VH-VL binders against Large ribosomal subunit protein eL31 (rpl31e). Designs and how they scored, part 14

Target 1, 104 residues: Large ribosomal subunit protein eL31 (rpl31e), of Aeropyrum pernix (q9yd25)
Amino acid sequence: MPSEGTWVYVVNLRRVYWGRRTRRAIRAVRMVREFVRRHTKADEVVIDNELNNYIWSRSREKPPARVKIIVSIREEEPEEGGERIRKAVVRLAGRKLRPGRYKG
Short names: E, the ipSAE of ESMFold2; O, the ipSAE of OpenDDE; V2, 0.75 times the mean of E and O plus 0.25 times the DockQ between their complexes.

## First folded at step 5 (VH-VL)

Design E1 (from E_C5 with heavy chain S59Y; framework fv_ebronucimab; at its last look DockQ between E and O 0.28; V2 from the best seeds 0.00; counts 0 for: pae E 8.8 > 2)
Fold by ESMFold2, look of step 5:
Structure E1 (fold): chain C 104 residues (1-104), chain A 122 residues (1-122), chain B 111 residues (1-111)
Amino acid sequence: as target 1 above (104 residues)
Amino acid sequence: EVQLVESGGGLVQPGRSLRLSCAASGFTFDDYAMNWVRQAPGKGLEWVSGISWNSGSIYYADSVQGRFTISRDNGKNSLYLQMNSLRAEDTALYFCARVEDSYYFSDYFDYWGQGTMVTVSS
Amino acid sequence: QSELTQPRSVSGSPGQSVTISCTGTSSNIGAGYDVHWYQQHPGKAPKLLISDNSNRPSGVPDRFSGSKSGNTASLTISGLQAEDEADYYCQSYDSSLSGYVFGTGTDVTVL
């Protein structure tokens, strides 16, 4: 019953402030990966460069408390063959894009 | 190995002050948020206060806000709790606890000290 | 007030299973915040037993398991042993308090 598709989520990052500054960006990216794995059951999660840069740029001084993401789920065949995997590509979403499921 | 050692507890009259200390070793202290948790004799655990790695975020339970001040000195690997205007209800064993980041948006306490006893009586 | 509700006591014979419930509200467990569990033997500090609802830290026996559904988390001890006799606390985050909240505690007795 896995399906492909596109979802928009808001991820709460307020907990990043409990850790050290240099750990904020790492923790924020980890929180996004775990959020996506939990909500989409993806086998592999790829963070787009724009989203990664946004998190790292924001977390240097005043990281965002929340981030809106676009998650695109596709099934892919591994490079060496074998069973197909469920891959999530995660990108930065615009501020006004409504959370929910979108057709890919 | 991670070690947390509390000190500064004692017997004190209501309205007086005490300052608790927690000495940390075996880890990079300024990588972690730290908390105080207390336990009245024969009772359960009660969260008291928390402080981020750089003191930039500080939180208190309603029961102690305005009376207690949490602080830390990362150069000395130490956490502190200044307790003013003590009341009988503050009588408890006070634990120092290290905070670890939760994957599901609720942090937890992965290491605890053995506690220091504060008794407020008469 | 602002506590997670646990049964006061639970008992079982060696080898049996016991389950401890931890019930919260819409501002903590019901809001989706994770639940963690601690074991405390008499005269000792609490020890982390389960993190993130169901994660078992290294060194914790596999007879301990956790789950969460809705407003309620559960800790199950399968194959109860004498050393499991202790107090158990759940813990989460509460957005209305902007702070952590513990359960009322459960005394587990091994008969």
Scores: ipSAE 0.006, ipTM 0.639, lowest interface PAE 8.8, mean pLDDT 84
Fold by OpenDDE, look of step 5:
Structure E1 (fold): chain C 104 residues (1-104), chain A 122 residues (1-122), chain B 111 residues (1-111)
Amino acid sequence: as target 1 above (104 residues)
Amino acid sequence: EVQLVESGGGLVQPGRSLRLSCAASGFTFDDYAMNWVRQAPGKGLEWVSGISWNSGSIYYADSVQGRFTISRDNGKNSLYLQMNSLRAEDTALYFCARVEDSYYFSDYFDYWGQGTMVTVSS
Amino acid sequence: QSELTQPRSVSGSPGQSVTISCTGTSSNIGAGYDVHWYQQHPGKAPKLLISDNSNRPSGVPDRFSGSKSGNTASLTISGLQAEDEADYYCQSYDSSLSGYVFGTGTDVTVL
């Protein structure tokens, strides 16, 4: 919704643990991407390498339960014949969050 | 071949307890979340409860919260549903269902057992 | 309350196309959660028919298709066949309930 700027979010990744163990980290990255896409209406979402590495830091089976992210949104002018692109860059805000157990 | 076989159903009086079991085979059991879904006679499907691979996450429908307990034994490839304080409205065919990954985490049930019938009647 | 809304019944002649709607709320389908569909014949367990809005699992005929827009998902059966007569349920996730939700179910009759 915001045009341009920087925002901080906490993404709950607990739902990835309902999936297959070997795909949890992949799904966690996907969750962050989709979360940002939906909240920012970005046409392109770029996951920073540090954030990606953090999600994978404990293994592909044990992604963090939640992650604090910094989202930077910018609108890029189109090239000739193109359309303006809303781009969101997602970075890691902190590394102190860890996986945990949850109850519904 | 993936197989899910439910057991433990039967006729019970209101207020009593019953324990359902689901025996899984044909896949790595502790890699998947498992769920119970029920269907009253002539009615639709109703999600009951779900449990993650290591029991770290557990969820219940409001209709059974506080009365039912879902658990699993990965060493035995088994899923359980302890049903206490049973009510007439709990009468249903209870299915064991395996969870598969969805794109946006509204996961789906790719394999189902044939179900075990629970009848609660005085 | 914790159900997605489907028409009670839908009918068509062999070879025709029928569509089943599945209407949710802002806390489930409207929130962007994927919709899945199941087929259930009498006396049988549900069978996964469509996953992730429009994905056909292996073995599902291409005459079955799914779509999603806004608060509503749709299952379309083209070239209706006698064996398609069954109950069909949509399913998603509801964030307000922290649980899965099924549709009310639709009885498809082949005339």
Scores: ipSAE 0.325, ipTM 0.820, lowest interface PAE 1.5, mean pLDDT 91
ESMFold2 (binder alone), look of step 5: mean pLDDT 92; pTM 0.942

Design E2 (from E_C5 with heavy chain S57D, light chain D52G; framework fv_ebronucimab; at its last look DockQ between E and O 0.51; V2 from the best seeds 0.00; counts 0 for: pae E 7.4 > 2)
Fold by OpenDDE, look of step 5:
Structure E2 (fold): chain C 104 residues (1-104), chain A 122 residues (1-122), chain B 111 residues (1-111)
Amino acid sequence: as target 1 above (104 residues)
Amino acid sequence: EVQLVESGGGLVQPGRSLRLSCAASGFTFDDYAMNWVRQAPGKGLEWVSGISWNSGDISYADSVQGRFTISRDNGKNSLYLQMNSLRAEDTALYFCARVEDSYYFSDYFDYWGQGTMVTVSS
Amino acid sequence: QSELTQPRSVSGSPGQSVTISCTGTSSNIGAGYDVHWYQQHPGKAPKLLISGNSNRPSGVPDRFSGSKSGNTASLTISGLQAEDEADYYCQSYDSSLSGYVFGTGTDVTVL
């Protein structure tokens, strides 16, 4: 489990294309969120708008099959009476391009 | 109403081939991945093969890899399973099942056909 | 192996609660993949009972509930009724097999 810092991952999103067309982009975002949660054990995962827009760039039916992400992990101090939370911010890595056609 | 109807089952000798079909209706067929799941008599469920909506992604269980071929014709709302080099252990009720999305990386089978029986015996 | 482990059989009297365990490995349930449950009556096709660990589809009574922790998922049937007598299967995905996996199945008997 990574400590605080910045990490790069490639998330395979191909399985979203097994499901309904209208929900593929939504599922892709959820997959990224869950991927980061599992790998970083973050209590909170924030998907950057640029990454979100990239996933939706073609349509809700045509998300990218793979996405390279940059994950920034930090520990945030709790509010009064609260507990420290582990927060992960997820951003798009590399050049921002529209995803091509999916090929399994 | 979602309907899945399997056909093509029957009695066949070992080493022979058989082709199963599944006719789908009541939903947009090419919007869903489809799978085959089988159940030997008195036994549990075993996943056999899956195919994505556009046939771009296909997977097989190790037990049938190299012998079975899954395919689909979206124009005919049909799913197929070509079974070659059949073995006695392939004897089972074969279900076609529609796949739906879940939250955490896994899919589930929300609709099933009634199955078609395949018996492999000498 | 290629199956999730379930108890062979579970029994209870009407009105009682029974729990069916489904134990996987780090490559399936333990990897964070959802667990789904199916009910199968004799001579019938499986029916989706629980999706996404704990979600009940429309028409499924609230006496059926699912949970997941670590490598194990559980299906609980509260207020057991005669019509609940059936086979129950858990199902997930296994990354090492790149395929779906089912549990060994559990025969639920109502005494």
Scores: ipSAE 0.023, ipTM 0.728, lowest interface PAE 3.8, mean pLDDT 89
Fold by ESMFold2, look of step 5:
Structure E2 (fold): chain C 104 residues (1-104), chain A 122 residues (1-122), chain B 111 residues (1-111)
Amino acid sequence: as target 1 above (104 residues)
Amino acid sequence: EVQLVESGGGLVQPGRSLRLSCAASGFTFDDYAMNWVRQAPGKGLEWVSGISWNSGDISYADSVQGRFTISRDNGKNSLYLQMNSLRAEDTALYFCARVEDSYYFSDYFDYWGQGTMVTVSS
Amino acid sequence: QSELTQPRSVSGSPGQSVTISCTGTSSNIGAGYDVHWYQQHPGKAPKLLISGNSNRPSGVPDRFSGSKSGNTASLTISGLQAEDEADYYCQSYDSSLSGYVFGTGTDVTVL
């Protein structure tokens, strides 16, 4: 995987409905985080507030079954110091944006 | 106190149908996904089917796909399994199980019924 | 469906420790899915023993502990008691099957 860049994915969140209704939005956010970690090998994953709010937009119990995201990967110096890390910032993707790799 | 009580088991001939029920009490039934798990006599546990709290997502084990239909009636706190085209290998004790959330992307079964026995024999 | 592999049986004397392994594949435990454990006494329904690899529900004695590494999860029963004689099953999720999978089961005998 390239060190930096931008990717657009559609994440299938349907599995959250297998669990408890009252915790599904929490699970949905965690599923997005794990999806990004797995597909981009990021060390840290930051979910943007707009995306988080979108997932919670209906109720705690009924997050959207799928969500389109844009993932920006950069290597950064951690605030505590130490070795550079691969950080992913995840935002809600525009409706017309196609899934795929975007350079830069 | 959570209780799950299965019923509807019995002895049937191969090719016939049977409908299982699971009556739930002691919790808010429509907050939970529910599953059927079976255990052939003297054998281990086998997942059969699962259904979301609102019936919006349903899944089946390959061994029963196309023959079994899971459903629920949240107004009656009940889970069902319609079993068609029964085979000898469907002989098992059928458990109703409640699903609880895991923080790490997989769910578990925190309460089980005592099971209802289905015997498929000539 | 695939099954998670467990030893057929394990034995120990009262007060000893026994460990039950649960080995999966890259589509279940190896993919990072949690492992859960159930205890089943003869003629009884399964009972949740460990969830989320290592979490002990209320009412489960401290002598039961769980862990996971790589493709393998482990249940350890320390200070084995007569009432621990039962069958034990692990369970996880399998992405290739889009469903849950159980282990083959382990018969624990207290000598």
Scores: ipSAE 0.018, ipTM 0.688, lowest interface PAE 7.4, mean pLDDT 85
ESMFold2 (binder alone), look of step 5: mean pLDDT 92; pTM 0.945

Design E3 (from E_C5 with heavy chain N35H; framework fv_ebronucimab; at its last look DockQ between E and O 0.46; V2 from the best seeds 0.00; counts 0 for: pae E 6.1 > 2)
Fold by OpenDDE, look of step 5:
Structure E3 (fold): chain C 104 residues (1-104), chain A 122 residues (1-122), chain B 111 residues (1-111)
Amino acid sequence: as target 1 above (104 residues)
Amino acid sequence: EVQLVESGGGLVQPGRSLRLSCAASGFTFDDYAMHWVRQAPGKGLEWVSGISWNSGSISYADSVQGRFTISRDNGKNSLYLQMNSLRAEDTALYFCARVEDSYYFSDYFDYWGQGTMVTVSS
Amino acid sequence: QSELTQPRSVSGSPGQSVTISCTGTSSNIGAGYDVHWYQQHPGKAPKLLISDNSNRPSGVPDRFSGSKSGNTASLTISGLQAEDEADYYCQSYDSSLSGYVFGTGTDVTVL
């Protein structure tokens, strides 16, 4: 598991196209969030607006099939003396990819 | 009301072919992925195949890969399963099922037909 | 294997609570994929009982509840009733198979 730092991932979003048209972009954002959560064990995952906009750029029915992301992880001290929070900020990286057809 | 009605089942000899159909109604057919799930007599459920709304994505269980072909006609609100090179172990009740979105992409089958029985025997 | 592991049978008296376990691997439940549950009465098609680990579809009594932790999901039936006698299957997705997987099924008997 990554400690504090910055990492690059490619998230395959093809599975959103199995779902209902009106939910695909929402599910794509969710997929990215959960992907980052699982890989970084972050308590909080923040999706950058540019990344969010990219996912929605072709409509709610046509999210990208894959997305390259930059994940920045940091440990934050709570204001009220609680437990330390692991926060991941997710941004868009690299070339933009387009949806395609998949088998399997 | 969502309805799924399977047809095309029957008794066939090993090595033969059979084509199943599923007629859907009560919902926007081309908005949903559709799948086939089978159940051998007295046994559990086994996922067989799935197809996305526009046929852009297709998947098969290893047990039927290369022998079965899933397809759909959105104009007819119909799902199909072409079964070739049938084997005794393919004997089962075949269900047509509509797939709904899950939170983390383990989608689920929210509506099922009553199934059509396929028996493969010499 | 291509199945999630469930106990073969579970029994209880009316009014009691029973729990059905569904054990997967790191490529399915352990990978974070959601678990769903189905109820099947003899001679009938499966019916969706629980989706997304713990969500009850409309029409499903609140005495049915689901949970998930680690590689294992659980279905709990509280206040067991005669009509609850059926087969129950869990279901998830397996990344190693790129396919959907069902549990082996559990026969629930009401004594």
Scores: ipSAE 0.324, ipTM 0.817, lowest interface PAE 1.7, mean pLDDT 91
Fold by ESMFold2, look of step 5:
Formats: sequence, structure tokens, C-alpha cells
Structure E3 (fold): chain C 104 residues (1-104), chain A 122 residues (1-122), chain B 111 residues (1-111)
Amino acid sequence: as target 1 above (104 residues)
Amino acid sequence: EVQLVESGGGLVQPGRSLRLSCAASGFTFDDYAMHWVRQAPGKGLEWVSGISWNSGSISYADSVQGRFTISRDNGKNSLYLQMNSLRAEDTALYFCARVEDSYYFSDYFDYWGQGTMVTVSS
Amino acid sequence: QSELTQPRSVSGSPGQSVTISCTGTSSNIGAGYDVHWYQQHPGKAPKLLISDNSNRPSGVPDRFSGSKSGNTASLTISGLQAEDEADYYCQSYDSSLSGYVFGTGTDVTVL
């Protein structure tokens, strides 16, 4: 992936429905975070509140089976100095937005 | 407290069928995914198949896809494995395992039965 | 199917520490999936030893510890005891196989 930019992905969350109901939404949020880290090589992943609320929208037990996300990647200096890091900000994407790279 | 008891193993000829059962007790069966894991004599562990709490999702290892059918009856607290078109390579001790959720999708097997032996030979 | 790589055997004297490595690929451990560990004595079913990389289930002695970094997970047995002589397996999930994967197994010998 390029060092900065904006991407749209669809994340498949179906596996959260295999086991105990009480962990599904928590697992779904973590799955989105790991998906983004893996696909963008981000050092830090920030999940927007709107996306988090969407995943929890029915209950802890009934997250959506798929979620479309928009990921904005920026490189920045950490607060206390050190090496630059890749930071991803993840937001809920509109249903009509197609996956792929976008100008950001 | 948690108990898993497999049954139905035996000696069968290649090409034949066998049905394994696993009786569960000591926990709320329909809250858990359940899996089958096998171990050939003197060999390591191999995942075979898994089924979600309500049978809504089912998965198979490539080596058994199309030949084995996993099922469950939550009313009887029982897990099943229908094994068709058996091959010599299916010879193994078959374990029933309860699945607990992990934080990163890689779920784990927190309770295991003692296994039932399946031997496929001509 | 994909397997996680473990050393064939490790050994140690009573009271020493041994460490078992478990190395995966970008489709399993490297993809961020958790690693779990099982102990298996001869003729017995596997027993969960470590879950979620480092969590010790109730009833597992505190001499067992686990960690994960990058593509590699490790199980450490500190203060090795005779009862620890067994086979040990790591396990994760593999996205390319859409299934679960076990390590090759490690025979631990207490000298």
C-alpha cells in the first residue's frame, strides 16, 4: 500500500456467529481492527464512533455480517517523538461507495 | 463437570460409512460451537470439521469436504459426524471438542472427549 | 494443509525452564490470529494449557506461560516437573484454508 491515501473495503464478519453470543460485537470490532492493520500495514488503528455504534447497533449478540469501511491512512510523528507511524482512521462507508482506492 | 463422550468408532472397509456421536453434559450445549479433531496413530492433531451453535455455519477440512457431514441436535445435547466414502487415511482417534471464542477469530478447544477410534482397512 | 512449525523435541532437567516455539505464516499467526496451546500425555486427550496467546485457564499451573510476537508464539515451562513430560501442540486459525491449524507437535522430555 502507498504511504498515504483513502481506501474502501468490505469486511466479512460472518465468523462472529459461531460461538457464544455475548462476544460477537466485541469480536466484530476487533476483527475490523485486525483486518485494517493487515491490509494497510498501519501501526495504529482508530475506529470511528459511528462505525463502532453501527457494529453494536442491534445488540452485543447481533453485529452485521458484513460492514463496508472507509480507511484513511496518514503518516505522523508520535506525541513523544520517535519514528513516524502509519495511522489508520476507520469510518463507516456509505452503501453505494465501491471498494477501492480514493483520493483523500 | 463438562463431559464429552464420543462413540460409534470401529473397523470398517474403505468406501464404507460410519457415524460418530458425541454426548455432551455439564454445560449449555446450544451456546457453543462444536468441532471434530482427529489424530492418526503416532501422529499429530488434525482439525476435521466445525459447526456453529445453531448449525447455521459449518466448515470442513479440505481432506474431508464432500465425504463427511457434521450435524448437531441441541435437544439431545449431541454432536454427530457422518463419514462416507471412508479411506485408509481417515484412520484416527476422533475427538469431540467444545469451542470457546478467541479475541481474534482463532477460536480454541477448551474441553475434549477421550476420542473414539476409527480404523479403515481392507 | 498448513501446519505451524514446532521443534520436534526439547528437554530439560527438573527445575529448569524450556521454551517451545510455534512459527506460522502471514495467513495464520502473521495475520494476527491468536495462538493456543495444548498438552497431551500418552493415551490421553489433549488438554487446553494456554488460550489467547498468554491466558492461563483455571487449574493450569503458573509455571506455564505463553507469548506471541510477529509470526511466532512461545510456550515456556519454568520450573520443569516430571509431570510435564508430554507432547505439546500450538493451534491457530488459517484464513487461506478457512480452517484451524495445529502445530507439528513438540515432545518434552524431563531428564
Scores: ipSAE 0.014, ipTM 0.654, lowest interface PAE 6.1, mean pLDDT 85
ESMFold2 (binder alone), look of step 5: mean pLDDT 92; pTM 0.944

Design E4 (from E_C5 with heavy chain F105W; framework fv_ebronucimab; at its last look DockQ between E and O 0.44; V2 from the best seeds 0.00; counts 0 for: pae E 5.6 > 2)
Fold by OpenDDE, look of step 5:
Structure E4 (fold): chain C 104 residues (1-104), chain A 122 residues (1-122), chain B 111 residues (1-111)
Amino acid sequence: as target 1 above (104 residues)
Amino acid sequence: EVQLVESGGGLVQPGRSLRLSCAASGFTFDDYAMNWVRQAPGKGLEWVSGISWNSGSISYADSVQGRFTISRDNGKNSLYLQMNSLRAEDTALYFCARVEDSYYWSDYFDYWGQGTMVTVSS
Amino acid sequence: QSELTQPRSVSGSPGQSVTISCTGTSSNIGAGYDVHWYQQHPGKAPKLLISDNSNRPSGVPDRFSGSKSGNTASLTISGLQAEDEADYYCQSYDSSLSGYVFGTGTDVTVL
């Protein structure tokens, strides 16, 4: 589990293509969010708009099979005396992995 | 109403082949992945094989790899399981099941057929 | 292994609560893959009972609940009723097998 800092991951999204066409992009975003949550133990995961748009760029039915992401983790102090929050911001690392139809 | 109806089961000798079919209705067939799950008499559920909506992704359990072939005809709303080199341990009730999206990686089976019985015996 | 571990049987009296455990490994439940549960009455096809660890599909009574922690998932049946007598199976995904895995199944009896 990484501490504060910046990390690069490649998230495999291929399994979205097993399921319902109309929800593939939504599921892909959820997978990225959950992936980051699990690997960083972040209390809050924020998906950058550019990353979100990339996942939706070909339509809700054609998300990328994999995506390279940059995850920035920081600890934020609570404003009202609560617990410290671990926040992860997820951005698109590159656009070289353009999705085709997933096979295999 | 979602319906899945399996057929093609029967009694067959070891080493022989059998082809199962699953007729789907009540939903957009080519929008869903489909799977075969079997249950030996008095035993638990065992995943057999899965195929994505466009047949682009296919997977098999180790126990049937190389012997079984899953396929689908979206024009006919049908799922198939070609079973070759059948063994006694393949005796089971075979269910076709529709896959629904999970939150993360592990999808689930939201609709099942009633199954078709395959008995392999000499 | 190719199966998730469940107790062979669980029993309870009407109105009581029973819990069924489903124990996996680091390649399935422990890897964070979601767990789903199915109910199967004798001579019937399995029915989806719980999805995504704790989600109840439409028509499933709220006395059925699911949870997951570490390598283990749990199904709890509160207010046990006679019609709850059935076999229950957990299911997940295993990365080492690149396939779905089911639990060994649990026979729930109502005393």
Scores: ipSAE 0.034, ipTM 0.742, lowest interface PAE 4.0, mean pLDDT 89
Fold by ESMFold2, look of step 5:
Structure E4 (fold): chain C 104 residues (1-104), chain A 122 residues (1-122), chain B 111 residues (1-111)
Amino acid sequence: as target 1 above (104 residues)
Amino acid sequence: EVQLVESGGGLVQPGRSLRLSCAASGFTFDDYAMNWVRQAPGKGLEWVSGISWNSGSISYADSVQGRFTISRDNGKNSLYLQMNSLRAEDTALYFCARVEDSYYWSDYFDYWGQGTMVTVSS
Amino acid sequence: QSELTQPRSVSGSPGQSVTISCTGTSSNIGAGYDVHWYQQHPGKAPKLLISDNSNRPSGVPDRFSGSKSGNTASLTISGLQAEDEADYYCQSYDSSLSGYVFGTGTDVTVL
């Protein structure tokens, strides 16, 4: 049975700081995307512009070591038609929002 | 030209200590995470420990946790492995390896030294 | 501690293709981490052969190719040559160990 909802997670990105290479922000965004796929089984993951900008905010070399995210899951019909999919929209969470599952 | 040269290996008795060094040249050493990887005679590769560019993060394999200490001196372009309470199972060729950050989602070792042999027996 | 599973050995005649599998667990390849491959000749240090599942570093012959699907990665050597006789290792990251894991290694023999 399909389920929807909203989850708040803290994603640990500290491993990207092991080297000083300029590709860390790209890798950090991919880590967030894959984290969401694993934890929500989403078919499609959309990273919000504010979250993307936050990860890139210092430089390609200095993404944040942790990021708090809001993940909203919806069961949707794809634009092309076909079977319903689980779509995750991932946004930057505010500092006061506690991690956990939320109804939605 | 990237070069990694390990030293400090030798024959030691169980329970003793040994300190390995790796001298790096041909690249900006403090831009890279560094790792130790070992290979027992006739066996496969086993990751031992890693250290971030500024020593701010350190990780160990379970088999060496609490006995080995990785460190680096960026002023000397050198990586170290302090090996305490050595066991027969630690007998191996020890490689120093440079980590290149993956464009995707895991790191890889793009340059390796030739290794220094550690033999633990009595 | 996790290891990535590889066949112990494979063999082929010159000109044949051989494929080496690398199977992980839910904490490494199954979690989405990329797979890298190394070649090691006897008495020599390992050398990077394939990075990021399928990328071939400069200087690596194009007869080496890599792929990943699901929990398994593959290295293929097409047109096997005598100098390809070596040990081959896959490698990934393991989140449960907060560290790297290597495959068990595959001895490639050219008949």
Scores: ipSAE 0.047, ipTM 0.689, lowest interface PAE 5.6, mean pLDDT 86
ESMFold2 (binder alone), look of step 5: mean pLDDT 92; pTM 0.943

